# VH-VL binders against q96il0: the designs that were tried, part 35

Target 1, 167 residues: q96il0
Amino acid sequence: APERGAERRDTAPSGVSRFCPPRKSCHDWIGPPDKYSNLRPVHFYIPENESPLEQKLRKLRQETQEWNQQFWANQNLTFSKEKEEFIHSRLKTKGLGLRTESGQKATLNAEEMADFYKEFLSKNFQKHMYYNRDWYKRNFAITFFMGKVALERIWNKLKQKQKKRSN

## First folded at step 17 (VH-VL)

Design P5
Fold by ESMFold2, fold request of step 18:
Structure P5 (fold): chain C 167 residues (1-167), chain A 120 residues (1-120), chain B 108 residues (1-108)
Amino acid sequence: as target 1 above (167 residues)
Amino acid sequence: QIQLVQSGAEVKKPGASVKVSCKASGYTFTEYYISWVRQAPGQGLEWMGWISAHESFTNYAQKLQGRVTMTTDTSTSTAYMELRSLRSDDTAVYYCARDQSYLPRGHDYWGQGTLVTVSS
Amino acid sequence: QAVLTQPPSVSVSPGQTASITCSGDKLGERFAYWYQQKPGQSPVLVMYEDSERPSGIPERFSASNSGNTATLTISGTQAMDEADYYCQAWKSSTANRVFGGGTKLTVL
């Protein structure tokens, strides 16, 4: 279990992708943040007596995490490239160089950078809408299987009590 | 009935590009991904990448990154794969296959394949 | 990173049980898929989600996946089962798919 406050914020540059799985479904942070997605991989505990249904749920959750990590790795790369292009374009329009006198990369003020973020969101709106649809469908399927696992566990407990009372 | 029908065979010279089409029918095109898989003569299957029907997610095999572009046209239910800067070792049969976007069903329907031959 | 290793060939007598293995690091933690390909034809999905059989695939096809090994099993093997068989899995931590090298099943 985590000992610190949970982070539920979207780590991506887009506001339309702020939907996150509930913290209770992802308790483990075994690995460091992925270099490209900035998401922490989670490795689920595999119990010795895992049922076939429990195995399918775990594998579906794992594949969904990897699917999500790859999407955001691709988006972070695109975001970085487009951000640099935007800065370079606006600096050239203002007649400024790409570097300050000290050799540091020149950048734009907060208002100008807000223009980039708005432009990036509007350009990628449809892409992120369809990503959110697929993410939602995956989470809905995971939730459905979680319910099936919960019912299976209740049934197994009742079956064990019935077996103990038989003869 | 679900079908994936691919464009005809191509013969190309090294350095050229090829664009293979894959026309889908018999299902809701926008609910699935299309994967591309190739098979060199006498060799096994090699996964090339996938694309969602709305082009919201593309994922390419690292060996092909920078040379491959996958696109779709939802108005015609058609997926495309373009491979640029062709080499002789790109000679292969290229398949499109349907891939489920949210359930782990695998590549359940395949196109007939498109032979691309790269020779001088 | 992920490599799926299959034996290059397997031979069985008609009516016997064939087993085709697919080995990969922690493969049993991922869904495994199996495809059949006959000469000059497109691949056909024969098993998905480790052990599920698509509609139209005979009951003599079954599969399992645990540890580092997935296994496709064909009971009562027939001459029509002679084909190349490929396993496939989701590559760890990259969301790429990967195929095994393939196994030629010969029915003698």
Scores: ipSAE 0.647, ipTM 0.847, lowest interface PAE 1.1, mean pLDDT 83
Fold by OpenDDE, fold request of step 21:
Structure P5 (fold): chain C 167 residues (1-167), chain A 120 residues (1-120), chain B 108 residues (1-108)
Amino acid sequence: as target 1 above (167 residues)
Amino acid sequence: QIQLVQSGAEVKKPGASVKVSCKASGYTFTEYYISWVRQAPGQGLEWMGWISAHESFTNYAQKLQGRVTMTTDTSTSTAYMELRSLRSDDTAVYYCARDQSYLPRGHDYWGQGTLVTVSS
Amino acid sequence: QAVLTQPPSVSVSPGQTASITCSGDKLGERFAYWYQQKPGQSPVLVMYEDSERPSGIPERFSASNSGNTATLTISGTQAMDEADYYCQAWKSSTANRVFGGGTKLTVL
């Protein structure tokens, strides 16, 4: 059985977004793209009178966001590594150095790079399918809780109106 | 019944590698993640990382980056954890635990643990 | 420093209420989990999502999470509740999990 080379699955280092929303803001904020995942994080507002259901929803959204950030950080790291390896291997096969005579980084042509992208997508197709499945399931759960929160808010408004009519 | 059954105890020399297995049963393996947790003698729990059932997603503790590799075999519903470049401070009981992929339910099922002893 | 801080030990008399705290920066913004571990056994999940009980866990177990502190409460503590208890949460801005240092609960 060919020794499946231990593919060193390097995980991307955790990027702490340094973006802090204004302290007096009552809204969700979108931060700049993360340096590893290239995804823009959402900073969720925490209301003073947050219901337990609203809190659960917020925490679920936060966890899903972190899950998504970590996945794409890892994927981008893998992509960058494999791309570099591909370029090096092709240059070597061509008898070319890593640097041109002008000292610039040697590059492959668009056709060769297209082959890399096709191969990378093919290799990672299953990974992306499972990611999409899990992403949809997470978002479905979040949407479900959004519905519950909406119903709770409607009910609370109705109760308040009834109390005002009784007084 | 949901069960996680781990491989037996291992004794290794410093610099060696160890591979621990965790066979899952009683549930759909592909719908969950497997987390690995270790516990040194007389110490607390240390989270090592997790892996999705299809190896589509892995997340390792920063302290173990470069030394740990987690894998799965969906055909046998088995998860594997390999730790390389073993040190004396890697002596611990290693646990696999089920983790939900969609909801934050924690580690609801655990393996029995595998003792790994690193001695010269 | 451990990301999550627990007292090393808590002692209670039978029938009394035990309270175990877990402190961490912005812990209340994340879900907390609690595990019970008896000597020579694997950990058992006793609380998830701050205050939810898994099936088979007695109603005397409850938990809360607010501010920077999660709390596990055991009402009517029994001798069988003597164990090590660990809190767990996700690490901020990562999908990593972290455990507290653990608390030894002794029932005197």
Scores: ipSAE 0.857, ipTM 0.943, lowest interface PAE 0.6, mean pLDDT 92
Fold by OpenDDE, fold request of step 18:
Structure P5 (fold): chain C 167 residues (1-167), chain A 120 residues (1-120), chain B 108 residues (1-108)
Amino acid sequence: as target 1 above (167 residues)
Amino acid sequence: QIQLVQSGAEVKKPGASVKVSCKASGYTFTEYYISWVRQAPGQGLEWMGWISAHESFTNYAQKLQGRVTMTTDTSTSTAYMELRSLRSDDTAVYYCARDQSYLPRGHDYWGQGTLVTVSS
Amino acid sequence: QAVLTQPPSVSVSPGQTASITCSGDKLGERFAYWYQQKPGQSPVLVMYEDSERPSGIPERFSASNSGNTATLTISGTQAMDEADYYCQAWKSSTANRVFGGGTKLTVL
């Protein structure tokens, strides 16, 4: 039987979140969990008088969110694949079929699954460390721009107050 | 000075694999992602995918899924792109480019390109 | 899938303003990038984050991104500006990058 080269799907398919917030909303909305990443996407509100800095912040947040979504989509895919492989290998070792006599998918006990989780976490420890590093750096940048936007808003409010006092 | 230096031109047969290297210098390799972009003769730029410096995160173009593998060696600050099951339409100049992961600055530095020719 | 559409060619006279458009669904909600490529050379980033210029790029280069269209503007176009120009953006709801089809700028 030709070894069906397991198409290593290294990347999750692009999930287009179909979540559309109400058109009249002036707030950010949280959508349902994405089917691949299991993360809830945020739909960012676009103000009518958005400043260039606010726009930059919004776009940066959006990009970071998409980056994060893709990472976890990939991780979940890898996890699912490795979990299935682990289960199959263990069942085979036990001389058990993939299905029970009742036709149900054969499962491993909690202890065996604990071994899988431990192994998976150990194997992916470095990956998660680097993810966290990058995640924190991105969020730091976002926070920095949030600060800038806050300062800009304060300054604009002060200018408006001065103009009102001069008239 | 920041530089990305790629491996030399390759000639391959259909069905073969090619592995292109990209050595980075002049910056902290571990702080950036590497993107790969190809350009067929007389055609536009096609994004192939990107990889984090520690291989913690890869993202491949759907069209190349299953055929492309990107890797890195942090000890040598080198990125690699392997393309398998080569076809005639894979004939292109392949570029590595620095991809800033924390700030959206695009591909600010590019390799010189590697011509891969797939011929019978 | 978000496709970025560019005109295949734009022609301008020296000293005139060249405008290259890049159209895509909700492109204005994302960062646009622009690359210049001369024959036989690697692409060069000329604009990032919609309207920011990298160091070394002349001030005659500017860009905007609004609605569904990003625009690269080259004021006082010079013969040396003759090249292929590509826009780039992230795909919607993905971390994938996509290029436009490219625009050949000819300086007549």
Scores: ipSAE 0.870, ipTM 0.951, lowest interface PAE 0.5, mean pLDDT 92
Fold by OpenDDE, fold request of step 18:
Structure P5 (fold): chain C 167 residues (1-167), chain A 120 residues (1-120), chain B 108 residues (1-108)
Amino acid sequence: as target 1 above (167 residues)
Amino acid sequence: QIQLVQSGAEVKKPGASVKVSCKASGYTFTEYYISWVRQAPGQGLEWMGWISAHESFTNYAQKLQGRVTMTTDTSTSTAYMELRSLRSDDTAVYYCARDQSYLPRGHDYWGQGTLVTVSS
Amino acid sequence: QAVLTQPPSVSVSPGQTASITCSGDKLGERFAYWYQQKPGQSPVLVMYEDSERPSGIPERFSASNSGNTATLTISGTQAMDEADYYCQAWKSSTANRVFGGGTKLTVL
């Protein structure tokens, strides 16, 4: 039987969060943890009178969130795969089967698993560094736009007050 | 001037692999992602995936999952796209394009395209 | 899979306004991008982040994104604007990009 080459799924499947915020809510909502990323998505409120700048900020936040979700979904998938491979490899080296005599999944001891975690973190250190860099840059941009939106709101409030005083 | 220069046209047999290169110049390569987009003859654009400059993050189209690998060489500012298990329906012009940095800018610069022909 | 739907073709007379639509579920919650492609050439970004225009793109190009529809508008359409136009957006929750099917703009 040709060994069906395990299609190395390098990317996690899209989990559609079924969480829907209440229709009448005027607030952002935090959903349950995503199945793949384990990150809790934020459902952003869309105001009826959203300014272009507010809309841009919202969409930037959404895109950054999706970027982040996908990154961690991929990382978790990679982690799970490598962990399983590590366990299988170590069990094989020990001459142990994948299942115990009781039919349970064979496990490694805490020390062996600690080695896996250290190795995994070491291997992915650079990846995490670059991720962090990009993450911070994105959040910096978001923060910048938050500041702009805040200023815009202040300005609009001042204009409204002036208009009310003139009438 | 910002430029993306791709490798030349390729002719491959079904089941073979192709690796297309994309050399970037005129900007800081490490600050941007590279996307790959293909276009079959007479068809629309199909996004294949993107890669960060340091290969810290890759995202592939679901349709191509398992068959596509994207890589980069920061020393040469070059991105690579490898497509395996080629089929006739993989015949297309393949484009590299500069993608996002920390801001969503879309694909603001494109390579000239690489024709990959898959024929028996 | 998020599908972006475009009309396959749009025809306009020179000097008239062309409008190309791109429809998709929750498209208004995402940034829309527009690309122009002429025969035998690479695509060119003509609009980004819904309504932003890259440098070098004429002011006659404008875009909007509201609800589930993004719209590319070309005012005072010229013969040189004849091309295929593609919308693009991120797929919800996957950070994947998706293109519309493309619209052939003919200037008659």
Scores: ipSAE 0.870, ipTM 0.950, lowest interface PAE 0.5, mean pLDDT 92

Design P5
Fold by ESMFold2, fold request of step 18:
Structure P5 (fold): chain C 167 residues (1-167), chain A 120 residues (1-120), chain B 108 residues (1-108)
Amino acid sequence: as target 1 above (167 residues)
Amino acid sequence: QIQLVQSGAEVKKPGASVKVSCKASGYTFTEYYISWVRQAPGQGLEWMGWISAHESFTNYAQKLQGRVTMTTDTSTSTAYMELRSLRSDDTAVYYCARDQSYLPRGHDYWGQGTLVTVSS
Amino acid sequence: QAVLTQPPSVSVSPGQTASITCSGDKLGERFAYWYQQKPGQSPVLVMYEDSERPSGIPERFSASNSGNTATLTISGTQAMDEADYYCQAWKSSTANRVFGGGTKLTVL
């Protein structure tokens, strides 16, 4: 049986760049934000005596995390690309250059940038709705497996009581 | 009866593009993803990417990023894969396969394959 | 491609047990899938979620996945089982899938 937290040790203070996971950990832990998705990954603990149902639950949670991180990494890239294209298009309409006199990247004021954010959200509305649907379906599947694991653990406890009474 | 029916074989010259279609039937098209997998003659399977039926999520294999575009048309229950800037080593059978969006079922149904030949 | 490694071939006699391995770094942390492909045909899913068998696949097919290795096992191997077999998993740190190089099963 795996031990839980009895020998857990502190690895590093919060705010350390280039986070390095502990050599050994008995618990799930949350890492720093991913560079591309801006989400914090969960690093799942894998016990030595994990049951088949427990393995399926952990792997489903792992795949769901990776699926989610890839979606938001793609969305962040799309957001950045479309933001720059919007700025470039509006600067051309105003007859302005892409760089200021100092060489800084030219930009738009807050009111003009609000137009971009509104347009981006409106254009991506259905994409985010279908993402939410798929996310909720994955959460439903995860919850179903959590229930199965809970029942398995209860039945194992009852089996131990039956064995103890018989022996 | 679940079925994926692909477009016919194509012959292309290097530098051209190809677009393969995959028409789905027998299931709710909008509830699943479509993956594309190719197989060069005498070689193994190579995963190319997947797309959700509503085009809300598309993911490509790293080596094909920038050359491949996957799309869908929900009104016809059809997925498309376009590969641009074709090379001789893109000669392969191209498969579409159903991929489940919320359970780890793998590629449970496959199209018949589309041979794309790139020759000089 | 070197991400999932399979032996190029495996030979067994009819009625014997065939064992096809698929090796990859931390493969046991991910779901493994197995596909059968007969010459001139599309692949067919034969195992999913490490050890689950789709409806219509004979019960002589089984699989396991732990550590760095997934294994497809065919007991009571028949001539009809002669095919190429591919493993598949998610690539680490992405939502990409990857296939093994394939294993040709020969039944002599």
Scores: ipSAE 0.641, ipTM 0.840, lowest interface PAE 1.1, mean pLDDT 84
Fold by ESMFold2, fold request of step 18:
Structure P5 (fold): chain C 167 residues (1-167), chain A 120 residues (1-120), chain B 108 residues (1-108)
Amino acid sequence: as target 1 above (167 residues)
Amino acid sequence: QIQLVQSGAEVKKPGASVKVSCKASGYTFTEYYISWVRQAPGQGLEWMGWISAHESFTNYAQKLQGRVTMTTDTSTSTAYMELRSLRSDDTAVYYCARDQSYLPRGHDYWGQGTLVTVSS
Amino acid sequence: QAVLTQPPSVSVSPGQTASITCSGDKLGERFAYWYQQKPGQSPVLVMYEDSERPSGIPERFSASNSGNTATLTISGTQAMDEADYYCQAWKSSTANRVFGGGTKLTVL
């Protein structure tokens, strides 16, 4: 359920805030963006009567979410570092300072920054290809378990209806 | 038969670096991650990090961030772990272990371990 | 390891049931894994996905995970089960694995 975060690479929530989750929830819910990955985590509902199969599905989804969040947190850090290095290198070539008159970081215009974005995406093409492969493998496994859970729930409902008829 | 075969024991001085190799066989190397785990003498296991076979995802334990580099060579089905700026408390047996990238199967196969001794 | 706490040792008589605990905040919301390590040997995976047993591990090994505690249970404990046992899980907030401190199982 969390997005990859590529189109939000320049925005992040302000630092740690006090998140106020629902007092009661019988459903999964989506929390605020993680400050490092910029992905919105799913917070999973844990029912009292969760079957072993339902438990495995929930935990697989949770581990996959954490795997994905860490990947994009790492990529966001790399992106930020390489962006600063690119800006620093270009400003140095122009003989300009690294900071403005007010002390803020100097920057480049949109056309100059487009060169950085193209170089970054080209450099990371193969990494993203293998990430996509692993992401799809994880989601295939999750989908397979979702199907097994759905069949288990249908079977239990049919058993309950059959039990009521016999009583 | 699945095997992870590691390079031999090493003795190092403080400040040096060590690079341990882990050659995999008996499975499709590019479909799994390799984790590195170390164990100081008489101590427990410490997870160091993992690397995907194509180097698309590398994740290090925070304690080792900046001192460790993990790499792979898919043509030889070999993973490497390099630890720099060695200290005496880095003396340990270093293990590679196969790690699932897409199923929660844990570290199902382990190398024999490589003793790295840092002294003097 | 600050995340997962194990007792340093557990002693049982042969044939008795051994229980080794692993405690961590909300550990039951994550998969737990168990490893056996005999002296001078590499670790061996003995339980994964909380309660699944790899091929070649005897049925007397079982495990559970709920709340803050995962438990490895060895029924009919044998002298060959004497080893160090480590739990493992994902560290919360990261995709890092973490081991418990280990438990030495002694069979007397």
Scores: ipSAE 0.651, ipTM 0.846, lowest interface PAE 1.1, mean pLDDT 84
Fold by OpenDDE, fold request of step 21:
Structure P5 (fold): chain C 167 residues (1-167), chain A 120 residues (1-120), chain B 108 residues (1-108)
Amino acid sequence: as target 1 above (167 residues)
Amino acid sequence: QIQLVQSGAEVKKPGASVKVSCKASGYTFTEYYISWVRQAPGQGLEWMGWISAHESFTNYAQKLQGRVTMTTDTSTSTAYMELRSLRSDDTAVYYCARDQSYLPRGHDYWGQGTLVTVSS
Amino acid sequence: QAVLTQPPSVSVSPGQTASITCSGDKLGERFAYWYQQKPGQSPVLVMYEDSERPSGIPERFSASNSGNTATLTISGTQAMDEADYYCQAWKSSTANRVFGGGTKLTVL
């Protein structure tokens, strides 16, 4: 049985985005792209009078964001690793060194790289399908809670109007 | 009834590897993640990582990065956790637990635990 | 590493209310979970999403999460509630989960 080489699934190191929005901000902020995922994190504003439902929505959004960040960080790491391995393998097959005569990192041509991309996408097709499924389910849940929050806000506004009419 | 059944106790030497299995039943395996948690004797719970049912997504605790590998077999609804380069401080009861993939429901079902003893 | 801090032990008399705290930086921005573990047994989820109870968990169990502190409250504590309790939350930016150090609840 061929020893399935333990594919060291290197997880991306936790890039703690050091971006802190201004403390006095009453708005959501978009941070710079994360170093590993290349996704821009959203820093959610926490209102002083946040309802329990609004809080739940916010926390769900935050968790989903972190889930997404970690997925893409891992995926980008895997991509980079496999790309490098592919380049090295192809250069070796061609009898070329890893460095050019000028000392630059040897690269493959666009056609060869296209083969890599095709192979990578094919290999990861199922992974992406399941990711998309899970992503959609998470976002569906978020959307559902957004609807609930919207209804709650409408109801609260109506109650306030009734109270003002009664006084 | 939802059940997670783990493999039996293991005794390993330092430097060896251990692979623990967790067979899930009573639910759609592919709709959930499996988390692994360990507990050293007389110590608290330590989260090790989680894996999606189709291995599309894995997340390992930073402390265990490079030493732990989680896998699944969807055909048998079984999750596996392999820990390499075992040390004495890896002696613990290892738990698999069901993890919600879409909603933050926590670890709602747990395996019975697998004792792994690392001794010279 | 976001460390969740719990008191190592809490003691309560039968019928009294037990309160177990879990403190962590930005814990209020995350969902808190609570697990009960009896000696020689697997952990059991007792609270999820800060204040939600799983099916089969008694109503005497409640929880809250505000600021940087999550609290598990057991009203009318019974002898059977004697166990170790662990809080859990997601670690910021890593999608990792972290447990608190655990609290031993003793019912005197």
Scores: ipSAE 0.859, ipTM 0.944, lowest interface PAE 0.6, mean pLDDT 92
Fold by ESMFold2, fold request of step 21:
Parts: structure tokens; sequence; C-alpha cells
Structure P5 (fold): chain C 167 residues (1-167), chain A 120 residues (1-120), chain B 108 residues (1-108)
């Protein structure tokens, strides 16, 4: 996937984002990262003179975005749960508790955490490979419809030139 | 030619689990998703979730989160849906349906349905 | 809210046009799908991507989707069209699909 949502960092902005989109936008715009997927959604502009083909393209892009957001939201939950389980199991084998004496959540050093990241990537390699296949198939379909829209717009301009010359 | 053939009817007690199978034929199983849909007696259709054929992506209806598990076996072209902690309101006909992996073309082929009855 | 609302029933005389509505917040911004289910049978896809008709579905079936409402239209309604009809769409902000409550079409 080209977007950063392929993996999750432990650090995230605190607090829930209550994004307030522009009231009158004549363009697509990009919102803040979604809390669960960590992806930035595109908010699509709907022009008044949108053709049926342009509507289909927009709907396909919108549904593909939501499909992608759901995949990474699910993956981020899995990553977080497996990370906690790994940390807890390694702390148990060391005879350590889940919290430090200061009350902070106990964790592992960078070298120890590298073992987790290696294991997680190995376990999920085929899952991500098939996700990437489906993601690129969706992007190919979107690109194909973008080409059809471009041809439609060229054709409509030519028809308008012929209409004006006949008037 | 394209067929989805489901396992037979089941009767279960509350608290038990059920696992329904869906064997696909007549198409390339790994190119499509499988959705599961249920229908309580005299009621409408309720979407339960879908799974990609390679198990790379599952998505469950929120009301069923934690109780449902969907799996596949690509060597037999078979999808499975397991529903745990059964309740009386889980009595329904359970359908599998083919779903597109990259285009939202709906559920174009359906299994025959599997009646699951949950009674005390 | 995110629910798709259909009338519980629609009655039409043979040969007349039946219209079945499906309402949802901003439904016209999503693809809508339609399924037919006859008693004792599995559902059958009859319209997809708002207005596209699958192979094998008669031309008398058509559909549209605009604003908050998708509409399935059956022209020249026949007795064999008597069935339950369900709309379906993608639930906003998730990859969940959602069905409408269903409409029983009766051909008198």
Amino acid sequence: as target 1 above (167 residues)
Amino acid sequence: QIQLVQSGAEVKKPGASVKVSCKASGYTFTEYYISWVRQAPGQGLEWMGWISAHESFTNYAQKLQGRVTMTTDTSTSTAYMELRSLRSDDTAVYYCARDQSYLPRGHDYWGQGTLVTVSS
Amino acid sequence: QAVLTQPPSVSVSPGQTASITCSGDKLGERFAYWYQQKPGQSPVLVMYEDSERPSGIPERFSASNSGNTATLTISGTQAMDEADYYCQAWKSSTANRVFGGGTKLTVL
C-alpha cells in the first residue's frame, strides 16, 4: 500500500479529533488522519454538472477509500494486540511485572522489540501480499475510469464546438 | 455452472457454536470474496460480514464482533462461518454469497441457505 | 441514520409499473444494489451499481439512485415478479454492507 497505514507506531496524537471540514469547498480535500486506520481520508467534491460516468468514478474512489481504511483499522488492532501479547510474554519469561515501579507501562528495549517486528512481518507477509494485489486491482479500475472520464470530456468539447458552429 | 453449496441444517442449544460450510465451484475461488448473510424467520436479510479467499481481509458486522469467525480453505474452495455463544435470536437461514474483491458489484451468486435453529 | 428504509409492501396490477423505494442518508453518494427473493429461494441480484442490470435480468427492470433515495422500477409487471425486494448499500465510513428492510411486491 502507498499510504503509511501498513504499520502502526505506539505513539499517536492524544485525544479524539473532531475535524470540521470547509463549508463551501469546490475541490476534493484531505482530512486529518483517521484514529483507527491512521489514513488521511479524501473528502470528495460533488459538482452540480457531474455526468453519470463521473459519478461512478467518484463512488468507486469513495468506496475504495473506505475499503482501504477498514483493512488498516483491522490491521492496526491486530498489531496492537499482538504487540501487547509479545511484550507480556517476554516480561513473564524475565520475571518482570506489567508496570514499572514508577507505574509506567513496562516495555522492552529496541533490540527486543525488533524481534516482535520481524515476527509480525513474517506472520503477515502473505496477508499483506494479497491485500496489495487487491489494492492495485482497485487502483487499476479507478485509473481505467479516469481515462473514460477524460475521453468523455474531450468528446463533449468537440460536440460543443460542432453545436456552436451550427448556430 | 457457478455454484455455492452449503452444509445441512443444524439444531443447537443456547450457548453452543455452529460452523456452516460453503463449497464454491465453477469459478476461480481466489479471485473473489465470500459474504455471509442471514435471515431470521419472517424477517429481512442481515449482512454478517465478508472474507477474502486468501483470508487476508475479514470484515464483520459490528453487532456480531467477537462472536463470529470466518475462514477459508483454498485447496477445497470452501468458506466457513462459525457463530459462537448462540442465542434464540440467532435462529435463521444462513447464506453464503460471492462478493467482488475490487469492484462493488454486489452478491451475484448465492448458496442455497442453511437453517440453524437455536432452541432451549 | 445509517439504516436503509423501504416500504413494507407495494401492490400493482399486472402490466402496470411498480416502483420500490429505498431511502437512506446520502444514499445517492453510494452505489445501490437490488435483490429479488421469492418464497423458499435464495436472493437473486437484479440491479447493481445503481442502474446496471446483470445478464439474464429482463429489461423491464431498471433502477436509479439520487439524493437520499434509490428506486427499483419494474415496467410491465408480471405475476412472476411477485417477490420480496431488498436494497443494499455500503454503510458510510465503514466497509460494511447494509440491507434495507425489504418490500413485498404483490401483483393483483
Scores: ipSAE 0.660, ipTM 0.853, lowest interface PAE 1.0, mean pLDDT 85

